# Ledger of designs, part 13: VHH binders against q9xw16

Target 1, 132 residues: q9xw16
Amino acid sequence: MSGWNAYIDTMTAAAPSIKRCAIVGAADGSVWARTEADNVFKASEEELKTFVALFNDVTQVPAKGADIEGVHYVVPRTEESLIFGKKENTGFFAVKTKSAVLIAVYEGPNEVAAQVRKAVESMQTYLNNAGY

## First folded at step 1 (VHH)

Design h17 (framework vhh_8ghr_2)
Fold by ESMFold2-Fast, scan of step 1:
Structure h17 (fold): chain B 132 residues (1-132), chain A 122 residues (1-122)
Amino acid sequence: as target 1 above (132 residues)
Amino acid sequence: EVQLVESGGGLVQPGGSLRLSCAASGFTFSDYSYIGWVRRAPGKGEELVARIYPSGGSTSYADSVKGRFTISADISKNTAYLQMNSLRVEDTAVYYCARYDYEGYSYALDYWGQGTLVTVSS
């Protein structure tokens, strides 16, 4: 009965360096599930609506950067369904599926970033194959 | 083929201990997979009692076993363990070793083998 929360739990178990994450609707940024309590994902509805709209034209994102939880991240490049950013020792990976956007915020060096990216991309593949 | 083989079950008195083993083949613990122990008692549904992400070391436990059970993994032996202490009659169940594999087309849990029976009785 946890619905989408089971997928949050799966991602955080696979990449322990994920500090906060969420699964949101690709069309409107509505929250389907997110980490809670001491690890609560704090992005506002307005911020998430703006963020998911970045996937409409990812080529414009490196010039502007991206805002998540009120933090402005430098986005060095994008790929077709992937936006990632870095700010000092913190970063994020966001991937788009058919109907969702998965966002994971992490802390740590480049070694943990690679692990987080793999966890997020694995979940993206799984959800796309499940029809989401 | 992915296979998980359970061993270590048996009959034990209340307050006793058992150590269950899960030998994995067809994948390595370095994959983006985690290993869980799921139990089923007569007349009850499945309960995930413990899980571990072997390459990262993170663990979680059901409230019913927290403080009594410890899950661990030996990456070099590709084997996971469930150390069960202070066993109660309510822990009587068939224990299955399960893997989550969300990199493919599989559902959240896959089971292999027939499980191992743990009976806690005086």
Scores: ipSAE 0.000, ipTM 0.136, lowest interface PAE 16.5, mean pLDDT 80

Design h18 (framework vhh_8ghr_2)
Fold by ESMFold2-Fast, scan of step 1:
Structure h18 (fold): chain B 132 residues (1-132), chain A 120 residues (1-120)
Amino acid sequence: as target 1 above (132 residues)
Amino acid sequence: EVQLVESGGGLVQPGGSLRLSCAASGFTFSDYSYIGWVRRAPGKGEELVARIYPSGGSTSYADSVKGRFTISADISKNTAYLQMNSLRVEDTAVYYCARDYYEPYGLDYWGQGTLVTVSS
């Protein structure tokens, strides 16, 4: 049967500017799937637990920023189920579903950020509709 | 209303070629969906043979067809294609195009199918 890695492959194919991504549990940040090999997603379990807890009150996140893979990102704004950040030539989009958080780290100019956001939001919609 | 309409199936000799077309309406290939080609032979299950993300150009193939089949998409025509080369008897199946919306079983709209028969 197909596992959660198929969703990772789907997101990275949809937005080739995604350098690394992961699907983690919304309650505890446990890794369900992540990119590997040349594109290994490096966040620790402790960091992911802290990160998913940000979705408990996203309005506080722009004041503090967010850490992913040991990198501190400026978070310009949030939406109820979306946190995104920027640092120099890199950025991320993270979205919460019923039971998961999807995190995609990309590299490149702001023009590609819209494609990454749409890929992540499309997966969010799909997983919510599937009960995840 | 989302519709996918296949064409291009037919009878072909082993080693021959066919190009299948899938015309999409009710959504655009600039959206965040994949287009897949799924085949079903009598008495067998479904097999996803090829997938494309049209706006990004990313493609993937089942091992059974890799190197022989090529999937492509024309954004301006909102049409996807499956170029099938070096056809084998075991490629005989009904071929469906489907919109694949971000899940292995997330094929949410299917065409009517087009029959491909490979025989002497």
Scores: ipSAE 0.000, ipTM 0.117, lowest interface PAE 16.6, mean pLDDT 81

Design h19 (framework vhh_8ghr_2)
Fold by OpenDDE, second read of step 2:
Structure h19 (fold): chain B 132 residues (1-132), chain A 122 residues (1-122)
Amino acid sequence: as target 1 above (132 residues)
Amino acid sequence: EVQLVESGGGLVQPGGSLRLSCAASGFTFSDYSYIGWVRRAPGKGEELVARIYPSGGSTSYADSVKGRFTISADISKNTAYLQMNSLRVEDTAVYYCARGDLPPPYYGFDYWGQGTLVTVSS
């Protein structure tokens, strides 16, 4: 298990509603770690490259939404280092660190979103403090 | 001590195939590292041919080798590979295995192997 895999496990453990996670390079969408096996994160390299580029201008993202794993999500709003989307009883949170983008895809009612956000933002803070 | 040792180079005809290996020691592929194959052709500068993050499996290729070359890694063997198919004369170069430990966009390499010569000639 890679060091980055440990962070995947940490996020997954922090919020049971999280189904899949990935840690990717902020510059190019390279996958550093992702959930595997039955919960494999399936976004392609090309898709991730496009996704991470959304952080270059987050203000435009709500108008067009975001795609992850071939699924189109509505993006209600964005923050400078945060993009989150919704589709029915699913959604995602993506946060940007100095060098990475953390993505968590979750399933559940709206009430679980707060826990998912907390999980990814906690990891964001940790990694930023670690220089990543 | 970090060490990279390439093997598998040789003489091959155009259209042929070679498989290069890079045996790594002194670090593990499960770290935050990436592996690259960099080649240096006669009279030309260095070109990053392919890169892989073994921990995540992400790969990238130079346009000049896309569709022909495949980079892979076996974490259990701490070895990276470069499968080279449909070789061309312009692929002739010394191929180096290199390790990096910096996240994007910093793709500098801090350790290099001694290189293995690949000659494509009719």
Scores: ipSAE 0.023, ipTM 0.325, lowest interface PAE 5.9, mean pLDDT 90
Fold by ESMFold2-Fast, scan of step 1:
Structure h19 (fold): chain B 132 residues (1-132), chain A 122 residues (1-122)
Amino acid sequence: as target 1 above (132 residues)
Amino acid sequence: EVQLVESGGGLVQPGGSLRLSCAASGFTFSDYSYIGWVRRAPGKGEELVARIYPSGGSTSYADSVKGRFTISADISKNTAYLQMNSLRVEDTAVYYCARGDLPPPYYGFDYWGQGTLVTVSS
């Protein structure tokens, strides 16, 4: 395990409905840490590079949606450093920090989504304050 | 075998500058690790001055040095640097390069260099 896997563990402990998640470089989408084994985060390097580039202009994302792990998600709206989407019973939250993008894929109803968002935003705040 | 070797310390006048180097061996900066510069003045406690996560490019600084010091890393040379500008008498200390695997919230260093003395005086 890398030292960044401790953050994956912290997020999944805070929101057990996270099925898969990753921490990737904001500049290039390189994977720093991800869930593994039965919960492996399966996005390709090319897909992640495309995904992190969405944060350069989040206002364009709702018109196009977003692709994660080969799944196309409807993105109903975005915020400055937040992209989230839905696909039937699954969804994701992605937040940008100074140098990273945190991506969490979850499964469940809206109550579950709120917990996942809180976990991801709490980690975003912590990493930004720590200089990441 | 993990080793960190510092160089670049010395005597400078107030307002001067120095560049400290930290040559790393036994691991690469593409590994999941961070590099910090920690200083200790005689009779005082330790202060984390600056930190960098080389593969991710993120940096942070103590308020006492923010705007004057810059930490950087050269992945191809496996070397980290601390550029110290506008030096003050209170910057006098032994400066240590340190490496850790657990960035925030777990802030700890598992390997340390021998330290380099920086003296700022007239």
Scores: ipSAE 0.013, ipTM 0.176, lowest interface PAE 8.6, mean pLDDT 83

Design h2 (framework vhh_8ghr_2)
Fold by OpenDDE, second read of step 2:
Parts: C-alpha cells; sequence; structure tokens
Structure h2 (fold): chain B 132 residues (1-132), chain A 122 residues (1-122)
C-alpha cells in the first residue's frame, strides 16, 4: 500500500456519507490512489483526464456539468480549486492541490455536503502545505 | 468551524404557529452572508422557503409561504428565525437552516443544519 492510500482512508473515514475517493494527478488524471473493494472508485483514466482538465477553466463547468464514474452531475457553481456536483441523492467534491485532484463521492441529502467539503478541503490544505 | 443548529420544530394543528430558530457559530452574521430556510417534505424535493440577506436585511419567500412565514435575524445573537403562522398540512417537512456562499444569490448552500421536524396535523 502506497502512502497515498492512507489519505484515501482518511477522507473516506471523515464522514459516513463519503463512499468513494480518489487522488489523481492534476496534470493527466493518473490514479495515485483510490478506494478499493466494495466501494471501488470506478472512473477510468480517460474520464479522469477529462475531469482534471475542467480545472483549466472552472467558469465553464456549471454550463456543461461534470462526469465521474460514468455519472453526469450538475455543477451549480465552481471555485478556482473546487468543483462539486449533484445528482439526486448523490454528489461529489473535487479539490485541486498543487499537483493533485482529490475527489470524494458521497451519498445523501444536501445537508451532508458541508461535512464532505470539509473533509476534502482539510486534505487539500494538508497536501498543499506538504508541497503536493 | 461553521455550524448551524435548528430548533423549535414540533407538532401543531392546522392554523397554528411555530417559531424556528437557527443558531449559527463559526461565522458572524454580516452583509457578506445570507441565511436560508429550506424544507424537505416526505416524498418531495427540497424547497427554499425563505432567505434573508445581511446586506440591508432583504428577505425573499417562496410563493407557497408568502404572507404566512417571516424570516428574521438577530445579529447580536447570531441567530436566524422563521416565524410560521397559519400553518397548513402541506407545510409538514423537515426544516433546515442553511448558509449560501458569500455573494451568491442562487440556490446553493455551503452549510446546513441537521434540521428540525415540523408536523402539521389535525
Amino acid sequence: as target 1 above (132 residues)
Amino acid sequence: EVQLVESGGGLVQPGGSLRLSCAASGFTFSSSYAIGWVRRAPGKGEELVARISGSGGSTSYADSVKGRFTISADISKNTAYLQMNSLRVEDTAVYYCARPPPGYSGYDFDYWGQGTLVTVSS
């Protein structure tokens, strides 16, 4: 198990609503770590390559949405280093660090979103401070 | 840490009244922030019930509650309120307090409370 798997475990454990997580390269969408087993993160490398490229111009993302694991999400808004999406009783948060994109997919109503965001942003801050 | 805590829900008969409270911590009510009340009824989606802006205290309401509900805020207590009068059976829902991003007027909220149940039944 790589050191990155520990960060996956940390994010996954941050809230019961978080079901799957991934850490991918910001430049190319390469998978550094992901949830495995029953909650395997299923996004392909091709999909992730497209996804991380959204951060090149986040202002356009709300107009077109975002795809994760073959699921299309509505993106209400974006921030410079934050993309989040919603679909029925599911959603995702994705944050960009210096060199990575952290993705957390969650299940639950909108009220769980704050906790999910907190989890990924905490990790974002940690990794940024570590130079990643 | 930002936290919103609702209270005041309960069982009430049609025509009755309730006053919900939303105690906020981790941030201060100001012109930079707004507070919204969102409700979720069984089998229905979320509905924005009311919104209050810190800038001038402007308020907005869903058509379904206009004239019956009043949103307000006490800055000194960092608490928002929802006065619900002339309650109807269709007002039955879990009511959430929520905070949108600064300067954002759309239907999106960064933080939510755990909700308080309001049941209107004869």
Scores: ipSAE 0.012, ipTM 0.282, lowest interface PAE 9.2, mean pLDDT 91
Fold by ESMFold2-Fast, scan of step 1:
Structure h2 (fold): chain B 132 residues (1-132), chain A 122 residues (1-122)
Amino acid sequence: as target 1 above (132 residues)
Amino acid sequence: EVQLVESGGGLVQPGGSLRLSCAASGFTFSSSYAIGWVRRAPGKGEELVARISGSGGSTSYADSVKGRFTISADISKNTAYLQMNSLRVEDTAVYYCARPPPGYSGYDFDYWGQGTLVTVSS
């Protein structure tokens, strides 16, 4: 029930294929909450700062891809506030709100991607409505 | 029981400064905490003016207060602050300290302080 950890728990309950996720500050990539213990989200402070800066110009991301937890992902396209990528059996969805970036890394076949995207986008809507 | 208690409001002249405090009880600040300051002016809706989250103190501000207001937190005192500088008549409002809900609740904040009145007037 401590602050932002409840939002992590909500997303992972809604989409069990999420292996690791985090909520970070949109301005600086500072961690507000992340999965811990056996499913700890392992991105470094410097990597997260670089990653959130991608939202300043999402149109350039598909040409270069994106790095999360030291893994380089192919980004096929972006939407205004959405970056997503795939590498073999892993993928991610990242969405930007007014003040936060939500990042969810999942494993599994393409059919689970839709469930993960729905969970992340539902949380994005909720946080925007909450003023974040 | 989770409680947020504000203090520091009052009457101030245009161009003056005030510091609001928000003392939290029933939970402790950690890397996953978040606190916002929301104001309501007479006859107007609510505006989120500032927020702070994480042990590193990641902050954001409404455009109307950027450069004038600073939000901070003292982890050892379990207290958040709003430093308000260069105050304008338009900043007159009741200021609330608030915490976001612990999950899908369908509302902006689940815990609110009692509010503290800030009046900017000559």
Scores: ipSAE 0.000, ipTM 0.139, lowest interface PAE 12.4, mean pLDDT 81

Design h20 (framework vhh_8ghr_2)
Fold by OpenDDE, second read of step 2:
Structure h20 (fold): chain B 132 residues (1-132), chain A 122 residues (1-122)
Amino acid sequence: as target 1 above (132 residues)
Amino acid sequence: EVQLVESGGGLVQPGGSLRLSCAASGFTFSDYSYIGWVRRAPGKGEELVARIYPSGGSTSYADSVKGRFTISADISKNTAYLQMNSLRVEDTAVYYCARYEPPLPSGAMDYWGQGTLVTVSS
């Protein structure tokens, strides 16, 4: 188990509605860590490569949405280092650090989204401060 | 310097209540970390009884204390609490406040307080 798996466990624990998580390289979408066992994060490397490239121009993402694990999400809006999407009672939050993209897929009503966002953004800040 | 100081322990009868406090310094609860209460009972190993992510408010409990214990945090006071209700004899232990963070390549440390003794006895 890589050291990055500890961050997956921490992020999952921080918000119970998070079902799957991944930490990937911001440059190429390479998987550093992901949830395993009953809630395997299933995005392919090719898909992740495409996904992380969305951060090159987040302003265009709401018009086309985002795909994760073969699921298409509507993206209401974006921020410079934040992409989030919705699909029915599911969604995702993705944040970019200096070198990584953190992805959390959650399930639940809209009300749970705030806690998920806090979890991933808190980790984003933590990693950025550490130079990652 | 990171420091955790527990207080609020003491002697209580079964069914009674106690409120433990953990005053933290040298870091802020807004950091990405969680605060946990870990207890060590006589002759037993350590047990994480409750944890909270202060920045998000998410909590979790050991099965042994679910429904009886409540962990909380006051960010403005940089203090975490453990409300213990319906105490049982088997809850007797030294209770420690601990700060946990994910390990970084540069290294990370867990910090513990000195502990406070909780004795549940008739």
Scores: ipSAE 0.019, ipTM 0.409, lowest interface PAE 4.4, mean pLDDT 90
Fold by ESMFold2-Fast, scan of step 1:
Structure h20 (fold): chain B 132 residues (1-132), chain A 122 residues (1-122)
Amino acid sequence: as target 1 above (132 residues)
Amino acid sequence: EVQLVESGGGLVQPGGSLRLSCAASGFTFSDYSYIGWVRRAPGKGEELVARIYPSGGSTSYADSVKGRFTISADISKNTAYLQMNSLRVEDTAVYYCARYEPPLPSGAMDYWGQGTLVTVSS
């Protein structure tokens, strides 16, 4: 069976420390797929629209930080298609593809963060190669 | 391109153990892919008995083998394993190592090894 939910399963299988994640449209922040039930990714339409717009100029993000699920994260730096942030023991990685933004929220130390980043970047490469 | 080579099959008594190995080439276990073990018994269809996402360590098992079989992967050796304990006569089958890619919205891809025979008999 096809569908964007298979990609959510793959990311969470690659990095079990991902608590919540979503795949959203790069143009408008519309949700294509997300974790559900006890791990539901909660973000308003307005918040996601604001978040994906950050990729229009990632150099401005470290000065402002980023909001995901109503939580304000400190963003220490960005890369061309990558925004990541930390708040205490919680963090996120978000990457942009041609058509999508992948967002993964995790808990844990730097070793956990490295695994989550790898999972998200692997999916980014896969989707870009698929034309997304 | 992609090759999967199984080994470790053989004849074993009920209650015994075997460990199957799957050596992979043409891709790496750090790649975005799954490795599974599929079996086919005489006169029966295919059954996916175990699956692993090697870079993340996530595993799943069919109800028929849960608690008896363990799948694992060694990223550095590019090799997957199926540890089979408490074997039963009904576990007799040809066991295949297979690679799965996540489905694109329009499709998915599978690759298979040659298979290794496991016979559980007194």
Scores: ipSAE 0.013, ipTM 0.261, lowest interface PAE 8.5, mean pLDDT 83

Design h21 (framework vhh_8ghr_2)
Fold by ESMFold2-Fast, scan of step 1:
Structure h21 (fold): chain B 132 residues (1-132), chain A 121 residues (1-121)
Amino acid sequence: as target 1 above (132 residues)
Amino acid sequence: EVQLVESGGGLVQPGGSLRLSCAASGFTFSDYSYIGWVRRAPGKGEELVARIYPSGGSTSYADSVKGRFTISADISKNTAYLQMNSLRVEDTAVYYCARWDEYSGYALDYWGQGTLVTVSS
């Protein structure tokens, strides 16, 4: 969805350490927008459907971990609308809004992780306020 | 309760070596956190000396200690180390072991009591 690409651009501008990101439907994991070309987000539709279902009970996620782009991430803890994971110097933050899930995959140290989280949470707040 | 206990400080001559240890309890090094060493010298502010992400093995160092100090972690012992070689008078400081959450790139969650390193003739 072309209109949604503006939100992808906003998040990547706010946190340049985001390597790939996507906005997907909370109900089914359908892709609304994703990074393209050199930064293409590579998760399959089946993987995304499984991933968004994790938000139905985030308390179970730390025991299982999460898979994004075929990579298994350790999830140390969750918050009601936040799942995050880490593998070596790479990681992700995923947040749920009323109708969407935002996923950002990043690379870098602790300082960039905080920046990525802030960018994703700011967009979450904006979309929730807009009714999404 | 999270605790970090430092040991290994002492008096050493310039050019000497010391190894600091940081024993952690109340969390494991497989958790999503950084472990590092922060030092404070009299009349100076705090300086992040070295940090490690124990589960991933990534490390970073202050320019003042690169090539001289090495940080490492033993996940099975839940202990981090700072090997300090070629010590200089300006390395004299209290060294604190610190943990911080990956969500906070600029704040320390917990730090230990500190161990004094004195480099003098």
Scores: ipSAE 0.000, ipTM 0.106, lowest interface PAE 16.6, mean pLDDT 80

Design h22 (framework vhh_8ghr_2)
Fold by ESMFold2-Fast, scan of step 1:
Structure h22 (fold): chain B 132 residues (1-132), chain A 121 residues (1-121)
Amino acid sequence: as target 1 above (132 residues)
Amino acid sequence: EVQLVESGGGLVQPGGSLRLSCAASGFTFSDYSYIGWVRRAPGKGEELVARIYPSGGSTSYADSVKGRFTISADISKNTAYLQMNSLRVEDTAVYYCARSYDDYGWAFDYWGQGTLVTVSS
């Protein structure tokens, strides 16, 4: 039973265009919680380990992009503790906290992306304040 | 080198039409970028009048031009267009084509030289 599932539910309620999401350990990419069943977040542990390592130097990421769930995303730019990417009508936002990385995959246009980003950043702030 | 080159500006009477073109080089529209048209009129700040996400086809418009202006892109020609109909004196401005990789399409990193549109009798 994972208490972390409540945070997944909070993010998806705040931004319904999130199709799949996960909370993973910042050090190793270990899954703490993720969406399941018909909207399962299906990234492998090895892929997630590679992904969280990108936060060691986010400035290198736009040159090579990022892979999530076997999908290659173009990363147009990064910010402090934020990586986001786009592929056609699909995108993701990933933010790093003290101990975790939150990843949300969404579908939709620019206005939808703004809502997803706000949901993810709100959770990032909450978790940092809670010591995570 | 990223470059945006506008053309199609000029003098037109009220109620007339103009089509602006923006030819892009040094990148492709399939790079998941936004292309916007921003205008600056004397004494006014910058106004984003239209933007397009060429690979996805999504568009948006300022309320001041909605229903009169249409933005489009030809990915194979790497060219964006602004079709301006029912032009008004208050549409007089320098029109800039700009590219953004920002997912909001609000932060532009490359700008064209601008093309002047004058609407007067």
Scores: ipSAE 0.000, ipTM 0.123, lowest interface PAE 14.5, mean pLDDT 81

Design h23 (framework vhh_8ghr_2)
Fold by ESMFold2-Fast, scan of step 1:
Structure h23 (fold): chain B 132 residues (1-132), chain A 122 residues (1-122)
Amino acid sequence: as target 1 above (132 residues)
Amino acid sequence: EVQLVESGGGLVQPGGSLRLSCAASGFTFSDYSYIGWVRRAPGKGEELVARIYPSGGSTSYADSVKGRFTISADISKNTAYLQMNSLRVEDTAVYYCARGYYDILTGEFDYWGQGTLVTVSS
């Protein structure tokens, strides 16, 4: 297991409603760690490269939406280093750190979304403080 | 670019009616967002007057306006409305249209209109 899998485990323990998640390189979208087996995060290299480039100007994202795992999500708004989207009963939160992008895909009602966001933002803070 | 453009404010006598409009661009009302109307009276703080989740049809109102004000949205026109009936002098305020995301930010707004002045005076 890579060392980065420990961070995946921490996020999923904090928010069990996360169905799939990944930590990818901010520069190129390369996968550092992801959920596996029954919860495997499936995104192409090209899709991830395109996705991380969205953080170059998050203000453009609501007009276009975002694609993750071949699913097009409506992005209602963005924040400084946060992109999130919805597609029916599914959604995602993605946050950028200095060197990484954290992506968490979840399924469930409004209270679930709030817990997922908290878990992802907590990890973002930790990694930024660690120099990532 | 998200924009909210308001219209419909003006001077009205007590007991009168006004309809405020909020035309949205840069997002659609089917995007899992909600729209609120927030007012600020001269020398007072902000009050959330009414809120709507357009895709789900849910609405809520401040106690001060329940039964008098009605919030609605036309998804096809991407426009929200505040119908204000039985207006009182204390309803005098600048009224702002604002957008939020219903799953994440209960009562929080990320984009605001320019505001429209409503004056209720005899």
Scores: ipSAE 0.000, ipTM 0.100, lowest interface PAE 16.5, mean pLDDT 82

Design h24 (framework vhh_8ghr_2)
Fold by ESMFold2-Fast, scan of step 1:
Structure h24 (fold): chain B 132 residues (1-132), chain A 122 residues (1-122)
Amino acid sequence: as target 1 above (132 residues)
Amino acid sequence: EVQLVESGGGLVQPGGSLRLSCAASGFTFSDYSYIGWVRRAPGKGEELVARIYPSGGSTSYADSVKGRFTISADISKNTAYLQMNSLRVEDTAVYYCARTEWYPYESGLDYWGQGTLVTVSS
């Protein structure tokens, strides 16, 4: 398969600790692809629009946190194109490319988080190189 | 230096079976890598027929081969396999083993072997 669904399938295969993920438009948070069925990523259009707008000024995010799928995450720090958060045994990594934001939600300890971050950042590099 | 070396191609009658092997060097299947089998027949473009993420065990197949072909990997031997059953004349092609870091897209595979010819004819 080609298209955005293949990217979701590839990322979840590479990092099985990703519970749910999505690729959304950077400008509007529109869903291009997301995990389905037993692992469906359920964020509202309004929530995703709000979330992608956080990338307009990532330096403000640690003071406020971030909401994904109705869950409020503590964001300890950000990087230019990376927002990540933690809540107990769950967390997320979100990265921005030229045209997209990739969001991956995981569950597990810090060792799992490191694996998920690597997968997400590799996807970001690939998409940027592909012109997205 | 990444190298992929295919073997196992040959002549087979319709309905027969072949097993292709892909020996990898310069990287390990324990890494975050995808291994795929891509074929090209005269008059057709390249087709990704099967893909595996060896350390995670995930596989996928093109509709044209689903149920007939099985991809597998032996991490300890750093070798991937394509078991081809119920072969058809339309399966005649050069089969390439290919690697990409993340994505199973047809034009995005980073490293390719030389290919092995499979001919299905009586």
Scores: ipSAE 0.000, ipTM 0.196, lowest interface PAE 12.1, mean pLDDT 81

Design h25 (framework vhh_8ghr_2)
Fold by ESMFold2-Fast, scan of step 1:
Structure h25 (fold): chain B 132 residues (1-132), chain A 121 residues (1-121)
Amino acid sequence: as target 1 above (132 residues)
Amino acid sequence: EVQLVESGGGLVQPGGSLRLSCAASGFTFSDYSYIGWVRRAPGKGEELVARIYPSGGSTSYADSVKGRFTISADISKNTAYLQMNSLRVEDTAVYYCARYSEDLYYGFDYWGQGTLVTVSS
C-alpha cells in the first residue's frame, strides 16, 4: 500500500457516507490512492484525465456536467478549486490542491453531503499545507 | 414546506414550442436561491439546461439549447418558466424544476416531480 492510502482512510473515517474516493494527480489524473475491494473506485485513467482537466476552466463545467465512474453528474455550480455534482441519491465532491485532485463519491441525504464536503476540504487544506 | 410543482409538458411536433411553469411554495425568489431546469432522457443522463437567479435576473444555458430556450421568473407570482422554441426530437425528456441555495454544500436541494416533454412526428 502506498502512504497515500492513509489519507483515504482518514477521509472515509471522517465521513462514513463516502462510498468511494480517490486521490489523483492534478496534471494527468494518475491514481495515487483509492478505495478498494467492496468500495473500489472504478474510474478509468482516460476518464480521470478528462475529469482533472475540468479544473483548467471550472466555469464551463455547469453547462456540461461531469462524468465519474461512467456516471454523468449534474454540476450546479463550481468554485475555483471545487467541483461538485449530484445524480439522484448520489453525489460527489472534488477539490484541487497544488498537485492532486481529491474525489469523494457519497450516497445519502443533504445532511451527509455537508459532512462529506467538510472532510474533503479538510484534507485539501492539509495537503496544500504539506506542499501537495 | 418547500415545494416545486411543474406543469406545461406534453406532446409536440418537431419545430413546435412549449412553455413549462414551475410554481414554488415554502420560500420566495427574493431569497438567495437559483432555479434551474434539469432534464433526464433514458440513456442520456441528466443535463442542466437553464439556470436563473430570480432576484438578480442573471441566466445561463447549456450549449444544446442556447438560442432556443429562455428561462424567466416572475417574483410576484413566485413562478419560473422555461420557454422552449424550435423543439427537436432530442429534446424529449422529463424536465425537472430544481432549487439551488448558496447556503448549501451540495447544489440543488429541492426538486419538483418532473413533467414529460415528448417531441415526435
Scores: ipSAE 0.000, ipTM 0.243, lowest interface PAE 13.5, mean pLDDT 82

